# Ledger of designs, part 2: VH-VL binders against Pyroglutamyl-peptidase 1 (Pgpep1)

Target 1, 209 residues: Pyroglutamyl-peptidase 1 (Pgpep1), of Rattus norvegicus (Rat) (q76ic5)
Amino acid sequence: MEQPRKAVVVTGFGPFGEHAVNASWIAVQELEKLGLGDSVDLHVYEIPVEYQTVQRLIPALWEKHSPQLVVHVGVSGMATTVTLEKCGHNKGYKGLDNCRFCPGSQCCVEDGPESIDSIIDMDAVCKRVTTLGLDVSVTISQDAGRYLCDFTYYTSLYRGRGRSAFVHVPPLGKPYNADQLGRALRAIIEEMLGVLEQAEGDISCCHQL

## First folded at step 13 (VH-VL; from uf4 with heavy chain Y59W R98K)

Design ug1
Fold by OpenDDE, look of step 14:
Structure ug1 (fold): chain C 209 residues (1-209), chain A 120 residues (1-120), chain B 108 residues (1-108)
Amino acid sequence: as target 1 above (209 residues)
Amino acid sequence: EVQLVESGGGLVQPGGSLRLSCAASGFTFSDYWMSWVRQAPGKGLEWVANINQDGSYKWYVDSVKGRFTISRDNAKNSLYLQMNSLRAEDTAVYYCAKELPYESWAFDYWGQGTLVTVSS
Amino acid sequence: EIVLTQSPGTLSLSPGERATLSCRASQRVSNSWLAWYQQKPGQAPRLLIYDASSRATGIPDRFSGSGSGTDFTLTISRLEPEDFAVYYCQQYGSLPYTFGQGTKVEIK
C-alpha cells in the first residue's frame, strides 16, 4: 500500500525594492526541480512582499494542504550563510511593504504570544546538514528581523502550532549560486523532516509506556 | 443555488453618502471572503474592497480608502459597503462577489449589481 | 499595481472558429494567480478560468486557459453563438487586484 504522500509547503518571496529577482524564490524553484523524494508531496508558492497577502495566504495554505511542515525562505542582504531561524516574533513591524502598507498595530497577531519557537530542533538540523559536507555553510539565528520574513514566520508558527521553519539565504551569487541554494534547501528540509519524525516517534513510545 | 442580491444603489450628489447591501444565499456565507467590484458605465471592472470571514481584515483600493467601509453581518448573510464623500468617478454598477477559498482569490459568483450615480 | 493589457481589443469571428485572447501583465503574476471572466451585455461577469488554467464549475470544456509569468491566454476552441461577449482577465497575485481592459469577441 503506497503510503500516502505527506505534504510539505515551501515558499519564497517575490521581488522587493530594487531587487527584481529574489534569491529566496530562485532557491525554492531550484528545490522544486530537485524534489524532496517520492514520499513527499511538495507544494511551492511565491509570496509577494505584502503584509496583507501574507495574512491571508499563510493560513489558507495550512488549511488547504494540511502540511506536515511549512518552510519559508527569505533573502538576507547581509547574510553570507544559509541561516535557520529558531524563533518568530509578534511585534515591531514598522517597515512598509511593497503596497506601502504596515499593520497599524505593528504586530502579527493581536494578543498573540510575544514569540513562538519552532518545534523543529534547528540546532540538530544544522549539525546534521553540516555533517553532510555541502559546499554551503549553515548557521542558526534567533531573530529573523522585523519585516515580512519574520511576519510570515510568526504567522506560520502560530497557525501551524510551531510546525514551521524559516530559512534565510544570501543574495544570489553572494556567495552561493542558485544550484547550491537549491541543494542546501533540499538537504535542510530533509533533515527537518527527519528530526520531526524522530520527535514524534519518541512521543509515541512514551505514551505506550 | 448561490445567489447574491445587491441593493441600495441610486442617485446621490457629490459629497453625499450611500450604503449598499448584498444578501447572500445558497452557501455558507461566513466561510468565504467577500468583495465589492464596480464597473463604470461602458468601462471595465475595478476591484473596490474585500473582507474576510469574520470582518477582522478589510482591504481597499487606494481610491476609496478613508471614504468607503466594507462590513458584513454573518447572522444576516449580508455584505455592506458604506460609501461616504462620494465623487463623480465613483459612478458605477457595484457588484457583490464571492471569492474562492484558499489561495485562489477569484470571484466565482456575482450579483446582478446595483447602480450608483453620483451627479450634481 | 499590476497592469493587465488584453489583446486584441476586438476579435471578430464566426461561430465554429477558434478564439485566442491574450492578457499581458506589466509584471510577473505570482503563482499564475490569474482569472478569466465572461460578461454579456447587461449581465454580471461570469468566472471561466482561475489559477490561469483551472476551469470553473459548469464551464464548458471549449474554454481553456494557459500561461505563466506575464503572458496568459484564454482559448475558445469552437465558438458558440452564446460565446460572443466581453472577456476580462484579472490578477490576484498582488494587491490591489486588477482587471484587464477587456476583449470584445463579436460576430463577423
Scores: ipSAE 0.884, ipTM 0.938, lowest interface PAE 0.6, mean pLDDT 95
Fold by ESMFold2, fold request of step 15:
Structure ug1 (fold): chain C 209 residues (1-209), chain A 120 residues (1-120), chain B 108 residues (1-108)
Amino acid sequence: as target 1 above (209 residues)
Amino acid sequence: EVQLVESGGGLVQPGGSLRLSCAASGFTFSDYWMSWVRQAPGKGLEWVANINQDGSYKWYVDSVKGRFTISRDNAKNSLYLQMNSLRAEDTAVYYCAKELPYESWAFDYWGQGTLVTVSS
Amino acid sequence: EIVLTQSPGTLSLSPGERATLSCRASQRVSNSWLAWYQQKPGQAPRLLIYDASSRATGIPDRFSGSGSGTDFTLTISRLEPEDFAVYYCQQYGSLPYTFGQGTKVEIK
């Protein structure tokens, strides 16, 4: 039986600084190997660490795929857990990208909201994932760090009307290997989709006219 | 039938200015990013600049930043390149090019090119 | 940023032969965002392949592209007389967008 598939876009970041191999992209590639089941069309992309490219690419991915969910994955160099980010922030972008560029306005969207929350209930996702007994620890954050990770997240939240999430992963081997991170991403995204479906069901009226 | 027709090339002295035009037809011009690509005589290709649908984003190769300005007029289906402070190394055939949509930013249609010669 | 080096510089072959053109990037090209163009003397380039392996509209199936990361290949399975031209690879995975120096395919 053929059913309409949900489109889901998942991104990792390309090289920057000393990170010739970015753990976030490696984790997304492991996720791609695992897949998200027969009901999901999974599309993966490696995002260059370039503000200008993010501003062009993220809206284009939303337009091309009309996805139910876009999940961005980034590396946090000092993190030891997999972190779910609740919101993205508009201003404070001072760090230079791979082109030695930063936005002149220091913001993602001129005159946009100071922050945008994801419509994904990250507390619910974190609790559900924890009950699965994964071999990685999952935590929550409200600050993605005011660089390309946060910039990408805000851009995606703005364009996708909040149907986006950001997941930070630690560097490979500190402490998790690629296989562990890929399985964690799959579990997290499956729970995110479940939380979205439950939210849609909760607003459905069972009242008969 | 997609067509791109460049004009405005010619001979100019170093330090001079030229304005290139590209007339587009056969597609919805306002839906696409557009580029200028140049080729020095007997040499390879170099991307110069591009511009998004409404002109709010304009990107340039470093060698032309501050000297060249890309622009478009969607009502006239036209792309422009204002070239100031021209140098001998700007001598090239300049092509107008249409980019593919979404994330595949290769150049699927090109004009015939217009020659710019910067010489004293 | 990303330098594309094409090899060989010139490829001398007869019609009917298989041509294999290489493009090597100085850094990994994200998402295999690499294109191939054909250019004949006095003409504009023509897009052959985009995203490493997708044929552009109207391009015959004797042209194929492959590769990922830093190594990309254009293959012409059987050369036709109209295929003798210069071929360029181009990456759009990282700013600035860059072209290789070209490979000339000429009749032997």
Scores: ipSAE 0.789, ipTM 0.895, lowest interface PAE 1.1, mean pLDDT 91
Fold by ESMFold2, fold request of step 15:
Structure ug1 (fold): chain C 209 residues (1-209), chain A 120 residues (1-120), chain B 108 residues (1-108)
Amino acid sequence: as target 1 above (209 residues)
Amino acid sequence: EVQLVESGGGLVQPGGSLRLSCAASGFTFSDYWMSWVRQAPGKGLEWVANINQDGSYKWYVDSVKGRFTISRDNAKNSLYLQMNSLRAEDTAVYYCAKELPYESWAFDYWGQGTLVTVSS
Amino acid sequence: EIVLTQSPGTLSLSPGERATLSCRASQRVSNSWLAWYQQKPGQAPRLLIYDASSRATGIPDRFSGSGSGTDFTLTISRLEPEDFAVYYCQQYGSLPYTFGQGTKVEIK
């Protein structure tokens, strides 16, 4: 049947440090060009590298769109693979942002949990995506690095009750180009939606049984 | 209809203090971020500060940090700006402004402003 | 801090003419988070356009906005007598939020 369109929010980061052009935002723009099919309303945003803006923007996106999934994409200069992050962490935020600011508490949410796991089975997503034969490698991590990426992820997991994911991408051309990263993001997000639909179906079935 | 009414402006000497108030009506005040924006006589506009729904986030332009404090009282539908250590450069009409919700943070309603003059 | 530079400084036109106002940012404005305001003497600013191209509530369709990145435009397709005012652009893509210096649209 004609399914209600799912709202999905995907974000990349704006420039910071030596990243005048952030690979994560480029990858998200390529994803937007590809789309996620007619059943998904895809909304993309570039997140300025500012803790205060993240604190305001992320809750606002969850409230505005009531999304089924929010995926944050960040660049990792050390990465050579596309990395799926399993969890976000509340504390340890010492690095200054583009406004030369960091939270005085060094945490995302005062009195929040030390970490929040995504409800998405990242191992399952990684295996499913790898089977597709994409020309990018996908790996798993449990530590998003305690800067704006991890700060954004934790904030989003907290507000979205775990219905969020974080994907690290390597810098453009090292080794993947924008088109490769965009196709990888599409495949990853499609599998994440599939995993979420399975989990929702299982919950509904168990509830009714 | 949305109304914002500023008060508390006046003449003050450098180093002095004033407290501005903004009375809000015609909308659910506690649902929105609120801002102060100022305009020196014959000049352009400058964002000064804003505050979120419950007052847990307060942001300021650098030139007023440590001197100005934004606050709100949702029970009274009121926004405030405490201005200390005033300087001649703070002379302006001060506007209370309502921000759009979600991610579109433009100022959709403004008060008529209150004049602050800082002069010896 | 993003500096917004508006041009021209003054635009002298007759009623019925088309006005084109430019706003240039010193850095890219994320998500086209840019607004346009109208201000008449002795009055508060009025929001016209937000997010570069969305008209605010109650704004007639003769006002339109466009642009992205560093270059943004406000167009008034047919000037009415009430449109002669000063116009400001404002970005909210990066802290601190900043305004342009204004373009005065006046009767020729």
Scores: ipSAE 0.814, ipTM 0.903, lowest interface PAE 1.0, mean pLDDT 92
Fold by ESMFold2, look of step 13:
Structure ug1 (fold): chain C 209 residues (1-209), chain A 120 residues (1-120), chain B 108 residues (1-108)
Amino acid sequence: as target 1 above (209 residues)
Amino acid sequence: EVQLVESGGGLVQPGGSLRLSCAASGFTFSDYWMSWVRQAPGKGLEWVANINQDGSYKWYVDSVKGRFTISRDNAKNSLYLQMNSLRAEDTAVYYCAKELPYESWAFDYWGQGTLVTVSS
Amino acid sequence: EIVLTQSPGTLSLSPGERATLSCRASQRVSNSWLAWYQQKPGQAPRLLIYDASSRATGIPDRFSGSGSGTDFTLTISRLEPEDFAVYYCQQYGSLPYTFGQGTKVEIK
């Protein structure tokens, strides 16, 4: 019996500054090779480090795929763990992108909420992934920064009504290689899907009772 | 059938202004981003500006920022380009173009173009 | 901005021959967001290929696109008389959107 396939969109970032190779896109490409199983229709995209492109692309991806979950992956030069971000922030965008542009309003969505929490229980995901015994350490953060990572996250949370997640990865080889990061992403996303399905099922069950 | 018809081109002195119009038909105009693309005589193509479905996003190539304004009127199925402070290098055929939806932002339909000549 | 360099500048061939047109980008084009257009004298461009390899509506099978990263190719498997024109590649992977300078395909 064939079940409806879940659409999942996963993005990484393209080059920026002195980073000719972006660990986040490399990790997403490794994830694409692994896949998320036959029940998931996985779509991957590389996001150029450009505010305007994010403003257009993210809503378009939500509209095209009607995804169950959108996961954005970014690199954090200071990180030594894979980090799950709990929320995105609307304002404070002052850094220039690859086109030497920043939003005039310095916000993602005019008149939008100051922050949006993911509906994904990141504490639960982090705990469940940690018990899997991966060779990658996973931690939690509430602040994705005020640059393209956070901008993308907020935009996606806004459009997807909270059904989005952001994962920060450290630079390649500091300490994890591409293969480790790809496997970590797969495990994390599988747990996110599981948590999301359980929450939806529990709500339906409680409503019936 | 999709049709795009440009108008408003002509001869203008440097520093002058023109307003280009593009009448659209054969598709739901308000569903799509629209672009202006220009081609100097005997030269290649250059993207100039685009505008999203409701006009909330307007993007420009650097050489026209502050001088050109793209706009649309969805009730009239019309796209516009207000061109101020015109320079000789703005001389070109200006095409109205429809963009593909979602993430594939190529130009699938083009008008026949309107010539703008900027000279003393 | 991404500079697209097309080669050759002019390609002189006979009907029935295979044409191979090259487009090289100065940096990677994200997601293979690259299109090919055909333009005949006095006419507007016509979209042939988008996303590097997808044929636009109504485009014959003899047109095909390939490539990724920095190197992209348009192939016309068997030239027809109506295929002698100028061909442009265009990227929409990063702002500003840019076109190559064109390759003229002319009858030998």
Scores: ipSAE 0.764, ipTM 0.891, lowest interface PAE 1.3, mean pLDDT 91

## First folded at step 14 (VH-VL)

Design uh1 (from ug1 with light chain S94H)
Fold by OpenDDE, look of step 14:
Structure uh1 (fold): chain C 209 residues (1-209), chain A 120 residues (1-120), chain B 108 residues (1-108)
Amino acid sequence: as target 1 above (209 residues)
Amino acid sequence: EVQLVESGGGLVQPGGSLRLSCAASGFTFSDYWMSWVRQAPGKGLEWVANINQDGSYKWYVDSVKGRFTISRDNAKNSLYLQMNSLRAEDTAVYYCAKELPYESWAFDYWGQGTLVTVSS
Amino acid sequence: EIVLTQSPGTLSLSPGERATLSCRASQRVSNSWLAWYQQKPGQAPRLLIYDASSRATGIPDRFSGSGSGTDFTLTISRLEPEDFAVYYCQQYGHLPYTFGQGTKVEIK
């Protein structure tokens, strides 16, 4: 019986400001070309840099696909490495989006927790990916900033009960090209799925005792 | 069968107010985003506002912000548009529209519309 | 806002002919979140296509949508008498949602 393909949703951001091309979306498109293997049903989406759109779209994607994992990819202009974000934050959103909008409450979820950690052991993922010897450096972060990246991440963490990840990528060509970023994302996500599977197995074993 | 029936349109003076209603049937009203779309006489379509399932999110086109309020009563399967400080440019047929679910936010069902005329 | 420009403004054709309608966006529409509507005189719009190429329920197969990015097309493979109407494209990829100005398909 062919095991039903488990869904994974991966998103990148669209243009913002003077950036006509967003490296995160390019990276996600490269990932889509590569795929995540035959056992994974990969769904990719471009996310407009809009708070309201994120508020509607992210919950909708969770509901539609019932994914085992949602990975969000964003660009960091200052980054020189691929960065795995460990935590999303609820408050402090003051920057205006592409619609010149900002949440009036400056928060993502009213009365939500101050922060949410991913259930994915990002340190383990980082270690495993590093061991693969990719031509891309991977690092860990506790703070994705207080803009659409973190807003998206927190939203997804909240809706998905922590089954989300956020990956920051450097701008294209600084230092990595599209292909490198795509390969990096593939490796990272594969390791994330491995870590999740291991964690679930450990819980199942504990309940049988 | 899905049905949307608008009401509340009429003639109003500039600066006046109207409240439009839309009665929905034939689907689980509370599960869908709802929109108002308007069409000036002989003109194209303009999205006006939408509202999520529980009314916690309301979005507006800029030209009506601060003047119009979208709301819903799920117990009554009803959508509303409170229009204040009406202007001549608000003259249009106003349609109630159901949005598709998930990430496809097109309007799959429309009412027949109600005419709002703002004139001195 | 994204401005959608439809062309041509008017398309004069005979029954049985192929109709090709264009919708061009001022900027890229994310995820091809574009819809097409048909509107007949005195009636509400009817959804034909969503997500650029997905046919709405009950829509005949002679209607098809294609395109991505900034360029989208509605095709009616063989015009039926009931297909003479105004057609609108609409994007929902970015706020505010916006419509094209419409293309009128009329009998030649």
Scores: ipSAE 0.895, ipTM 0.942, lowest interface PAE 0.6, mean pLDDT 95
Fold by ESMFold2, fold request of step 15:
Structure uh1 (fold): chain C 209 residues (1-209), chain A 120 residues (1-120), chain B 108 residues (1-108)
Amino acid sequence: as target 1 above (209 residues)
Amino acid sequence: EVQLVESGGGLVQPGGSLRLSCAASGFTFSDYWMSWVRQAPGKGLEWVANINQDGSYKWYVDSVKGRFTISRDNAKNSLYLQMNSLRAEDTAVYYCAKELPYESWAFDYWGQGTLVTVSS
Amino acid sequence: EIVLTQSPGTLSLSPGERATLSCRASQRVSNSWLAWYQQKPGQAPRLLIYDASSRATGIPDRFSGSGSGTDFTLTISRLEPEDFAVYYCQQYGHLPYTFGQGTKVEIK
């Protein structure tokens, strides 16, 4: 039997604030050029910095592609490393988007959990990627920042039952160029898929009758 | 087979109200976002509002916010536009439109339109 | 709001000729989320192209779309008599959704 292809969705963000050229989208475009191998069906999207668009787009991507993994890439203006985010948070969304809008509820999902952890073991991914000797530094975080990055992450974790990841990248040239970021994303996502496949090994489930 | 039929247009004075209806058939109405798009006589097209599958998201162009309300009744396969505080600039043919699914939100099917005229 | 500017305003051609219609956005349109519609007098618009280059169901192969970012093109490779109409581009990548002002394709 032929092995099924894995659907993977990777997103970057469009312009906002001082980021007229968003490093996250540039990095995702570099990833697209590199690809994730013939066994992966890679789909990339640029997410406008608009809460309403995120609310509509993210569920639609989950439904359309039924992806094994969705990875969102965002820029962190203060960061100097590539950061793997462990969880997304439901509340605290007070900042206005590019349409001068913010959710009236200040949350991603009314009555949703306060936070959702990715099912991906980010510590394991970070260790495996670091062992590869990449020319970028990779670190871990539990706080994606309560703006469109975190909003997108939580929404995706909620709809994908935890099968999402969020990767923050620093601005271009501070210190990494586009090629470095693209190669880092490829390595990170390959390790995420590996960790996810190991975790998905068959387990027995008891059902009470 | 996909059919969208608008009704409820007519002549109304400024400050008046109208309710437009759109009857849908030939597809699973509740699976799709729906829009209203208008076209003033001799002019181009303007998106007015849309609504998601269960009505939990309703989005409007700024010029109609607070005056127009989009709604749907999935049991009746019907889309509605309640228009209040009408102005002369609201005079247009109003089209009901079905959006493509997923992330490609173009309008793949349109009704024939219903004319709304706002004048004294 | 993204303003779409279509050119030319009117395109006068004969059947069998190639038509090239332009749509230029005031800002980059994410993911090439741009559509083209045809509208004949007294009729509703008809979707031709979505996502800049994908042909809608039932649309003849003579219609093709291309472009990304701020510059988009609709091409009709060989005009048929039924193709003389007004054509609109429309972006759905950024709220609010907006249409261009139209290009009228008419018999020379």
Scores: ipSAE 0.803, ipTM 0.898, lowest interface PAE 1.0, mean pLDDT 92
Fold by ESMFold2, fold request of step 15:
Structure uh1 (fold): chain C 209 residues (1-209), chain A 120 residues (1-120), chain B 108 residues (1-108)
Amino acid sequence: as target 1 above (209 residues)
Amino acid sequence: EVQLVESGGGLVQPGGSLRLSCAASGFTFSDYWMSWVRQAPGKGLEWVANINQDGSYKWYVDSVKGRFTISRDNAKNSLYLQMNSLRAEDTAVYYCAKELPYESWAFDYWGQGTLVTVSS
Amino acid sequence: EIVLTQSPGTLSLSPGERATLSCRASQRVSNSWLAWYQQKPGQAPRLLIYDASSRATGIPDRFSGSGSGTDFTLTISRLEPEDFAVYYCQQYGHLPYTFGQGTKVEIK
């Protein structure tokens, strides 16, 4: 009779390099202040820039929360828009993390697929959010960059059977402030949840005969 | 009724080796990450190493890398620490500890410890 | 590596008094992943608080934790005779995991 609250996990990244404030974590904190409505149980985490911590934390979050959606937010210094990533990649991890570590195998999952697509229709999400007329521009990418952003995304897609998304944000003030990024994340995630509900309805319709 | 019982401590000369054991009971041992934590006499606590459920991840504090090896045998509910090339600064009580599950990696159960003394 | 500095080094109080123990991190501890332990002479540490404010199983209500970022506090609202011990904070938000140097709570 009563539907339980949907669990949604959203992550940002901690500092990397000298003294950088990570826009992704700031944006996620703004999202947390806004919330995702009374029907969503929102859990936020700051991910240290450490491959080993990602390897332990991401599976643990999937296990603990059994979330309907996990959204990872990262910063891209090259970005001037908020970018939705379509897929994560398994190999090519050569950059050192904050512990001066990188995986010896240079991959997320030994013998895993070369890439995993999110089940979220990012084109549909991008279109829907753009229609809302937010003061933030949203675009799409297929390459999250082969560092902890992409590593985290692939790991999450693998564990969550594709029910994960990655959102890149530009640095603070270039051009968006924290409040703009938080509101953009809320709108994006609300549309992602809507797209997932529609997709699940389509599947159920085909099997309920 | 969780119990962790360490053994294998003793007196050893610098450069020597010891193997510590920890026998676990009262919980499903294979479901949890396990740690070794040490405490030098009269001093504070230092995390040494941990190991995941199947032993595929083994993490160490830098001061013991290359000298210590953590391992587990889930069939025997046992955690081990092989300590080689021991130094005076390794003198401590060594505790076996169970980590909380999921993302809260504090140590919720501890053994009573086993003393390792490295002395000339 | 995150250095945890506890203050005071020693806290001399009488039974029934309120104890306030401080733990300050050299850099921000992600997600309030900080624990408090109690250790009595000749015994192993006992987990009191995890995730800054959650009481571990079987820990009395008089123990509470608070704080985030770099500043964390353990409060014992009304000291009992069994509470005179050394207390350690520990962070598990960043590798390597580290402990503070301890605060000794002793009878005044």
Scores: ipSAE 0.780, ipTM 0.892, lowest interface PAE 1.1, mean pLDDT 91
Fold by ESMFold2, look of step 14:
Structure uh1 (fold): chain C 209 residues (1-209), chain A 120 residues (1-120), chain B 108 residues (1-108)
Amino acid sequence: as target 1 above (209 residues)
Amino acid sequence: EVQLVESGGGLVQPGGSLRLSCAASGFTFSDYWMSWVRQAPGKGLEWVANINQDGSYKWYVDSVKGRFTISRDNAKNSLYLQMNSLRAEDTAVYYCAKELPYESWAFDYWGQGTLVTVSS
Amino acid sequence: EIVLTQSPGTLSLSPGERATLSCRASQRVSNSWLAWYQQKPGQAPRLLIYDASSRATGIPDRFSGSGSGTDFTLTISRLEPEDFAVYYCQQYGHLPYTFGQGTKVEIK
């Protein structure tokens, strides 16, 4: 039997604050138009800026799709580059969401680890993407900002045993347009899949005995 | 076959309390979120509350927060709604509903409802 | 809170005719997370359509849903006598979950 297509889930965020049109969702919609090739089954979702909805939705997406990779895309108003986040953090969630709610525990998972690193080598991905000569700059961060972005990332890392990534994008037109962001996301995700495939191959070779 | 059977409705004075029960059968009760939905006589539908698989998440419409408590007992395949400080506007048929799994959270099975009347 | 406004309020038609019911949301419903229900007098609602266009198990092909964003439609291609009822739309993408006020489909 042929191996099934790789399932990849990519999310963007809905409106919040001054982001009436959220660049992250627009970028994900552009990615959906481009696709990730015939070997990847791409599923996209818009995440409402609601902690309770994230708590229910993220585990459900992992269960439904059994994805090889889940990528969350968020907007950062201060960013001028596309940023790859290395890890998510469990605590410090005090900002109110669109429902005027925040978790009573102020954490993603009660008694969970303080932080979870992605299993994806973000330095390698950043270097590979930069070598492609795209018209966007890609950088790395270790702090997704303790709001719905970081909350979603940690929840997904926890549920997916580290097979998740978070990508911050700047606001539309400051400096990149929707097409540029969509193409950047495609390149980044393709390199993430490549890094994951390489890591799986190395493990297989070492454990043949 | 999926069955949901509500009970505990009746006539109560304003400020009073009632506890509604819903007995579930024909599916693995503990795998699903469950909801209460109400319908005032001659009027439309209003979602009231829901509860996740283990009861750790309980969500309510604003008009009932602090007065109603949703709960479940998975060993008894039962859903409950404790209603305190009842008001005339709480008069309705109360339905127990099963939610679809994963990300499609519509109500695929409903009980036949139990009538709650709040009147002096 | 998302308000769902259904139109028309009442739709008077004969068996065999096509029914078209509209549901308009006060803001975009993420991921087309919108359902349609049928309710007959003295009965519980019955799920017809979920996720805007997916037919629930056991629902006849004459029922179809379409739309996205703020505008959603339920179509009954050829009314049967058992289809005269009240129809509600419901969104489940944004808390609190909300229903439209209903469209009554009645015998002309």
Scores: ipSAE 0.764, ipTM 0.890, lowest interface PAE 1.3, mean pLDDT 91

